# Ledger of designs, part 29: VHH binders against Hexosaminidase D (HEXD)

Target 1, 346 residues: Hexosaminidase D (HEXD), of Bos taurus (Bovine) (a6qnr0)
Amino acid sequence: MRLVHLDLKGAPPKVCYLSEIFPLFRALGANGILIEYEDMFPYEGHLRLLRAKHAYSPSEIKEILHLATLNELEVIPLVQTFGHMEFVLKHEALAHLREVARFPNTLNPHKEESLALVTAMIDQVMELHPGARWFHVGCDEVYYLGEGETSRQWLQQEPNSKAKLCLSHMEAVASHMRARYPTTTPLMWDDMLRDIPEDQLSGSRVPQLVEPVLWDYGADLDLHGKALLVEKYRKSGFSWLWAASAFKGATGVNQSLTPIEHHLRNHLQWLQVAGSVPADTLRGIILTGWQRYDHFSVLCELLPVGIPSLAVCLQALLHGDFAENVKARVENFLGISSLEEMSFRR
Key: E = the ipSAE of ESMFold2; O = the ipSAE of OpenDDE; V2 = 0.75 times the mean of E and O plus 0.25 times the DockQ between their complexes.

## First folded at step 11 (VHH; framework vhh_8fcz_2)

Design M_57D (from L_3M with S57D; at its last look DockQ between E and O 0.86; V2 from the best seeds 0.00; counts 0 for: pae E 6.6 > 2)
Fold by OpenDDE, look of step 11:
Structure M_57D (fold): chain B 346 residues (1-346), chain A 122 residues (1-122)
Amino acid sequence: as target 1 above (346 residues)
Amino acid sequence: QVQLVESGGGLVQPGGSLRLSCAASGFTFDDYAMNWVRQPPGKGLEWVSGISYSGGDTTYADSVEGRFTIIRDNDKKMVYLQMTSLKTEDTAVYYCARMKYSWGDEYEFDYEGQGTQVTVSS
């Protein structure tokens, strides 16, 4: 699987633009899309306050999914359920659900209302995504976890730990999904899992409930380290893993241009990682395209600006290298005479 | 240049055992997952087993799970396939193959050896 991540934060693409680029995604070798909705999802009822003024309508979502289907792109929705909760917790009515009162990014895992909130979000998204085989629940960069008043008190009791707290919430969210949507597998970013010991991971239910997504956007990956991490997760009980690279939005909070060489290196190195682990280990790779780092951040390079990078990265993955013939293909796809003219180095 | 040389094949009765060996050279051995693949008579190539670069993780085709064991020695640049409880359907030319990449059911091997014949017959 090769999924293109559409981050809808800040500058969501119009449906008409998606109709233009989806065929290109497929032609370049993508076979799926990860859609991070945030406030662009048309939440209803008590969750309507989460909706941006220009959020997609239900009909627009249906159209997007239809377009994806027409182009043989499997859609995986992404809803943040732990970290990166700014678009949710910025609201005064929900501020009491913050782990730390002054920070809207992290959900308080101790409150039943917190779980009810994120599961309601998941349910509304799933309602418009019937038959989704995967659902990404986020859970990356859960900053300040354990620093809230309740968490601090809880952590004073043996054998409680921050890792246990983290896994507990992840398990609760994943368990909800598994129970209600048995044919949908939750995906989860892996960063909060990386430092958790193998025995603690295996001692939790999380490995049986989710498929972790190992994300790294660097141009100099520790290949053996990454492979060891894969091994650790498998030994912990995770059956399938994902990789996540980046084609844009990962080289500066306000980056205007995409460093194509950086992202190409990132993808080639992920190919190497994929060549160092056994078959039937990595299910696929998500090519992330961040629009902004968080809900309050400025915009990164826009999607149209990142398309050349995406083309390079997808074609590299599809062909397993970026030899001259692959480069020529990309140039042809992009209608340019020289890819070098579009690249820059930092 | 990359070289993979298989050995250890032969004729064995059903229920018997064989140990295949693969000697690797010409590349950084511990950067790559290694695989055994086989080609039965009149059939296409099928994946049998894989092992991570470190040897710490292994996978097997359903048809050989519990019967075959893949191991590697990175110091000697060797890959082995211990085959037990052999069946007639295991008859094939077995190849050692270097993994290029794998995503789900998409496998690509960039190098493989000359193969070694395994025949299981009564």
Scores: ipSAE 0.825, ipTM 0.925, lowest interface PAE 0.5, mean pLDDT 96
Fold by ESMFold2, look of step 11:
Structure M_57D (fold): chain B 346 residues (1-346), chain A 122 residues (1-122)
Amino acid sequence: as target 1 above (346 residues)
Amino acid sequence: QVQLVESGGGLVQPGGSLRLSCAASGFTFDDYAMNWVRQPPGKGLEWVSGISYSGGDTTYADSVEGRFTIIRDNDKKMVYLQMTSLKTEDTAVYYCARMKYSWGDEYEFDYEGQGTQVTVSS
């Protein structure tokens, strides 16, 4: 699978714009979308405080899903359940659920109310996505984990560790998903798992419950390191893995390449990783398009500015390279005479 | 110039054993996972088995699990398929393959030469 990540943080596209670009995504080679809602989901009832003023309505969500179906794009919703929970934990009514009282980033994994909260969020999103085959529960960049009062005390007891704490929350969330939605598989970002030893991963239930998404947005991937990481995850018991690249944002501090060149190289490097692991290992790749990195950050480039890069990256993935015939196809899709001029016009 | 040369096929009775070999050249062998695919008479290609670039992870089609073993020797640039408890349904031309890419059900395998024939007949 090739999924385009729609980051809705801070600026949800109008539904009419999505009606225009979903056909383009499919024509370029995408067969799915990952929708990251944050506070743009129409939470209701006891969760209404999570809802932004300009969140989509339920009818707008249904129309977006209809448009995705019309264009043969599978939809995977993303709801954060561990880190990146500022949109939740900024509210005074929920601030007691913070891992560290002064920082609203991370959910306290020790509280029963924490699990109840994120499972209620998942349940409301699933109400509008009842046939979802995958559901991404986030779990990336869990800042300050282990630094809260309860966590510090818990960590003083051997054999407790931050890894055990992280895995236990991931297991709790994934177990809810599996029990209530047995045909839906949780996805998780892999960054919090990367440094966990193989024996500790395999000794947990997490590999039997989730499919990790290995993300790296660099122009120059450590190909052997990625292959070793893939091997570690498979030996740990994970059935399927996913890759994640970037078509927009996330270029890092190295600017020796234009952004499009950077993103193209990132995708070509992931193709090499995919060729170096056994068949039946990677389920697909998610092309990320970051609009806002966290709830309090400024906006990155908006989605329309990223379309040329997305076209380049999708076509490179679809055809396995970026030869002149593929380049010509991209130029036709974008209505431009030369892709090299696009790089200079960056 | 990528080359994969298969050998070791032959006629074997049901329940017998056979070891296929594949000699690789023209690319950095240690960077690639290797696979065996087969083409039964009158049918398309079927994936049989795969082995990670290091040899640390192996995978098998359901139909051969427990009977076939894939092995690689990175020093000699060789991959092998040890086949036991052979069935008439295993009759096929067997190809050693390098993956071009793999994304769920979207993958391509490179294969070279004419493969090696395995015939299982009573």
Scores: ipSAE 0.122, ipTM 0.630, lowest interface PAE 6.6, mean pLDDT 87
ESMFold2 (binder alone), look of step 11: mean pLDDT 81; pTM 0.825

Design M_6A (from L_3M with S102A; at its last look DockQ between E and O 0.95; V2 from the best seeds 0.81)
Fold by OpenDDE, look of step 11:
Structure M_6A (fold): chain B 346 residues (1-346), chain A 122 residues (1-122)
Amino acid sequence: as target 1 above (346 residues)
Amino acid sequence: QVQLVESGGGLVQPGGSLRLSCAASGFTFDDYAMNWVRQPPGKGLEWVSGISYSGGSTTYADSVEGRFTIIRDNDKKMVYLQMTSLKTEDTAVYYCARMKYAWGDEYEFDYEGQGTQVTVSS
């Protein structure tokens, strides 16, 4: 699978634009979309405060999903449930759920209300995504975990550890989903798992509950390192793994232009990783397209600016290389005479 | 030049064992996952087993799980397939194949050997 990540933070695309771009995604070789909603989801009831003023309506969400279906793009919704919680925890009414009072990015895992909040978010999103085979619950970059007052006290007791704390919350979220939506598999960013020992991972229920997404946006991946990480996760009990690359929004917090060559290298290297592990290991790859680094950050390059990069990356993945014939295909898709005339090379 | 050379095939009775070998040359062996694939008579190519670049991870087709074992020796640039409890349906030409990439059920091999015949018959 090749999924295009739509980050709706800051500059969400209009539905009419999506209707134009989805056919291109499919033509370029995508067969899915990861939609990170954040405040653009039309939360209701007690969660209405999470909505941006210009959040999509339920009708618009339905239309987006319909368009995706028409273009044979499987949709995976993403809701942050641990880190990157700014759009949630910035609200005064929910500030008491912060791991650390002064930082709105991390959810306090000790509070029952925290779990109730994120599960309610998941439930509302799932209501508009019936039949979703996967659901991404985020859990990346959980900064300051263990630094809250409750966490500090908890960590002083053996055999408690930060890893245990992290896995506990992940397990709780994933367990909720598995129980309520047995045909939906939770996805989770892997960064918080990377340094957790194999025995601790295997000792938790997380490997049986989720499929981790190994993300790295660099232009010089440690190929063997990545392969080893894949093996570690497999040994820990994870049945399927995902990769995540980047086609935009990963090379500068306020970048205006997309360094296509960087992202091409990233994808070619992920292909190499996929060629170094056995079959039936990596389920697919998510091409991330970040719009901004977090809720309070400025915008990265806009989606239209990133389309040439996306085309290059998708076609490279589809064909397994970026030979001259692939390059020519991309140029044809984009209606340009030469990729070199674009921000292809720094 | 990339080369993969299979050996070890032959005639064996049902329930018997056979060990296939593949000698690799012409590329950085430990950068690639290696695979065994087979082509039964009158059928298409089917994947049998794969092994990571390091040998630390292995996968098998359901049809051979528990009976076949894939191993590799990176120092010798060899891949092996130990086959046990062989069945008539295991009859095929077996190929050693270098992995290009694998995403779910989408995988591609960029090089294959000449193959070695395995015949399981009473």
Scores: ipSAE 0.875, ipTM 0.945, lowest interface PAE 0.5, mean pLDDT 96
Fold by ESMFold2, look of step 11:
Structure M_6A (fold): chain B 346 residues (1-346), chain A 122 residues (1-122)
Amino acid sequence: as target 1 above (346 residues)
Amino acid sequence: QVQLVESGGGLVQPGGSLRLSCAASGFTFDDYAMNWVRQPPGKGLEWVSGISYSGGSTTYADSVEGRFTIIRDNDKKMVYLQMTSLKTEDTAVYYCARMKYAWGDEYEFDYEGQGTQVTVSS
């Protein structure tokens, strides 16, 4: 699979714009969409406070899903359940669920109400996504985990560890998903798993419950390091893995590369990692398009600005390289005479 | 320049064993995952097994798991497929293939050998 990540944080596209670009995504080689809602999902009932004023309506969500189906784009929804919970934990009514009282980033994994909250969020999103084969539950960049009062006390008890704390919450969320939605597989970002020893991963239930998404957005990947990480996850019991690249946002400070050059190199590097692992290892690659890093950040590039980069990256993935014939195809899709006039030779 | 040469095929009775070999040359062998694919009579190619660049992980099609073992020797630039408990449905031409990439069931191999015939019959 090749999925385009639609980050809706802070600036959701109009549905009519999506009707224009979904055919383009498919034509460029995408066959799926990862939709990160944050507060743009029409939460209701006791979760209504999570809903932004400009959130999509339920009927707009249904139309987006219909458009995806018409264009043969499988949809994977993403709901944060551990880190990046600011849009939830900023609310006074829910602030008691913070891992650290002064920081709204991270859900306290010890409270029964915490699990109840995120499972209720998942359930509402799944109501509008009933046929989803995968559901991404986030779990990236869980800042300050282990630093809350309950966590500090819990960690003093043998054999408790921060890794065990992380795995236990991941297991609880994934177990809910598997029990209630047995045909849906949870996905998780892999960054919180990377440093957990193989024996501790394999000793947990997490590898039997989830497929991790290995992400790195750099122009220069540690190719051997990524391949070794894949081997570690497979030895730990994960049956399938995903890669994640970036077509928009998440660029470093590199004066020698334009953003498109940066993103193209990122994708070509992931292709080299993919050549180091055998078939039936990587389920797909997610081309991420970050619009807002976190709930309180300023906006990055809006989606329309990123379309040329997406076209370059998708076509490179589809053809396995970015030679002159692939470059000409991208120029035709975009209706331009030369990509070099945009960013490649500056 | 890239060359993959398979050998070790032959005629074998059901329940028998064979070991296929693949000699690689013309590229940096230990940078690539390697796979075995097969073509049964009158059918398209099907993937059989794969092994990571270092040999640290292996994958198998459901139809062969538990019966076949893929092994690599990076010093000798060799890939092997140890086949046991062979069945008539394992009859095929077997190819050694260099991984380009795979996303789910979308497999891309950029080089294959000429193949070695395995025939399983009484």
Scores: ipSAE 0.765, ipTM 0.913, lowest interface PAE 0.8, mean pLDDT 90
ESMFold2 (binder alone), look of step 11: mean pLDDT 82; pTM 0.841
ESMFold2, look of step 12: ipSAE 0.656; ipTM 0.879
ESMFold2 (binder alone), look of step 12: mean pLDDT 81; pTM 0.827
OpenDDE, look of step 12: ipSAE 0.868; ipTM 0.942

Design M_ctrl (from L_3M with Y53S Y101S W103S; at its last look DockQ between E and O 0.01; V2 from the best seeds 0.00; counts 0 for: pae E 24.9 > 2, placed apart)
Fold by OpenDDE, look of step 11:
Structure M_ctrl (fold): chain B 346 residues (1-346), chain A 122 residues (1-122)
Amino acid sequence: as target 1 above (346 residues)
Amino acid sequence: QVQLVESGGGLVQPGGSLRLSCAASGFTFDDYAMNWVRQPPGKGLEWVSGISSSGGSTTYADSVEGRFTIIRDNDKKMVYLQMTSLKTEDTAVYYCARMKSSSGDEYEFDYEGQGTQVTVSS
């Protein structure tokens, strides 16, 4: 599987624009979309405060999903449930659910209300995504975890640990989903799992509940390290893993142009990783396209600017290299005479 | 123009059942939560039940919980209220009401139908 990540933070695309680019995504070799909604989801009821004033309407969501279906793109929704919670925890009414009072990015895992909040968010999103085979619950970059007052007290008690704290919340969220949506598999970013020992991972229920997404956006991946990490996760009990690359939004917080060569290298490196691990290990790859690094950050390069990079990356993945014939295909898809003329090189 | 038209009311004995219908037109039906409210004789308007825009979430007043069921058909732009185990105190004019987009759980409505009379009497 090859999924295009749509980050709706800050500069969400209009539905009409999506109708134009979805056929291109499919033509380039994508067969899915990861949609990170954040405040662009039309949350209802007590969650109404989470939505931006210009959030998609339910009918717009329906239209987007319909367009995806028409273009044979499977949709995976993403809702943050641990880190990157700024759009939620910035609100005064929910500030008490912060891990650390001064930082709105991390949810307090000790509070029952915290779990209730994120599960309610998941439920509302799932309501508009019936039959979703996967659901991404985020859980990346959970900064300051363990530094809150409650966490500090909790961590003073043996055998408690930050890893245990992290896994407990992940397990709770995933368990909710598995119970309520038995045909939907939760996905989770892997960064918070990377340093957790194998025995602690295998001792938790998380490997049986989720499929981790191994993300790395570098141009030079540690191939051996990645292979070891894959092996670790497999030994820990994870049945399927995902990879995540980047086609935009990964080379600077305020980047205006996309360094295509960087992202091409990233994808070629991931192909090497995929070739070095068992064939039945990686279910797919998510081509991430970040719009901004967090809720309060400035915008990075816009989606239209990133489309040439996406084309290069998707075609490289599809063909296993970026030889001259692949380059020519990309140029044809984009309607350009030369890719070099569009390339941004630092 | 927003229009809501209720139907299905009538006379029924205690313990009986009725199904109310509301036909919506003049707006994007899928974008709005829909509700049923009622006005008993000599009393003010009271909220009865609500359903989210997609139909996946439903809520009920305590007085009707377990007896009434709200459902919607977005393709047909219809809202229904299945009433069972009706009581004399359920006697009222029932209205279909559209939730204000900004009201959330405050149960504020911007449009209502003409209403349909429900009378529960032995």
Scores: ipSAE 0.000, ipTM 0.238, lowest interface PAE 13.2, mean pLDDT 93
Fold by ESMFold2, look of step 11:
Structure M_ctrl (fold): chain B 346 residues (1-346), chain A 122 residues (1-122)
Amino acid sequence: as target 1 above (346 residues)
Amino acid sequence: QVQLVESGGGLVQPGGSLRLSCAASGFTFDDYAMNWVRQPPGKGLEWVSGISSSGGSTTYADSVEGRFTIIRDNDKKMVYLQMTSLKTEDTAVYYCARMKSSSGDEYEFDYEGQGTQVTVSS
């Protein structure tokens, strides 16, 4: 599968714009979307404080899902449940749930109220996403995990470790999903799992509960290292893995490549990784389009600016290369005479 | 994803020297001012030093001025803290931090690393 990541942080597209681009996504070779809501979801009741003033309404969410169905796009919602929780933990009423009191990014995994909070968030999103086959629970960049007062005391007790702490929370969230929504499979970003030894991964329940999403947005990937990481996850008991690339944002600090050139190389590199692993390993690839890196960052380029890059990347994935015939196809879809002209404007 | 990775901490004698390093990735490093902050044992977070995005302006807390030097290498995407004449009061976990784009109280920087322990003893 080839999913386009819609990062709604800070600036949700109008529904009418989505009605125009979903057909384009499908025509370019996408068959799904990953929707990252943050505070743009219409949380209600005791969670209403999480809702931005300009969040989508429930009826707008239902229309977006209808538009996705009309265009044969699988929808995977994404809700952060561990790291990147600033939109939640910035609120004074919830600040007691921070892992470290001064930093609002990470949920305290020791509190019963923490799990109750994130499971309530999942439940509200699932109410509007009935029948979702996958649900992404985030769990990336869990900064300062283990540095909170409760965590420091807990870690002094044998055999406790940061890995065990991380896996315990991931297991709790995933177990809720599996118990309440047995036909829905949780996805998680893999960065917090990469350094956990195989025996600790296999000794936990996490591999039986989730499918990890391996992300790397570089123009040059360590192909052998990625294949070894894939092998480690398979030996740990994960049955399916996902890849994640970037079509927008996340270029790093490489100034020698245009953004489109960087992203194209990233995708061609992921094709090489896919060719180096067993065929029954990767379920799909998520083409990420970061709009805001965290709740307090400035906005990156908005979605319309990224459409040429998305077209290049999707067509490269679909056809396995980016030769002259594929380049011409992209130029036709976008109504442009040359992709090189877009690079020369800057 | 923004990442800041500190290293170079350790045990040193009073009067000694140590150089902390911070490797940055996942953002346009050259566009941001960078900082070092520290947390002494049982105390709150203290700002130590800052350096402008170009490296042309450096600032220091009174307690470290003249002893610490903040340095950045935009080509390598690194920030360093060269520490000399170390005192027992410098014992702390040291964090590399990125400057926030908007103002606010309670959390003055938007990203920090995992920290590196510096212990000055004897």
Scores: ipSAE 0.000, ipTM 0.095, lowest interface PAE 24.9, mean pLDDT 83
ESMFold2 (binder alone), look of step 11: mean pLDDT 80; pTM 0.809

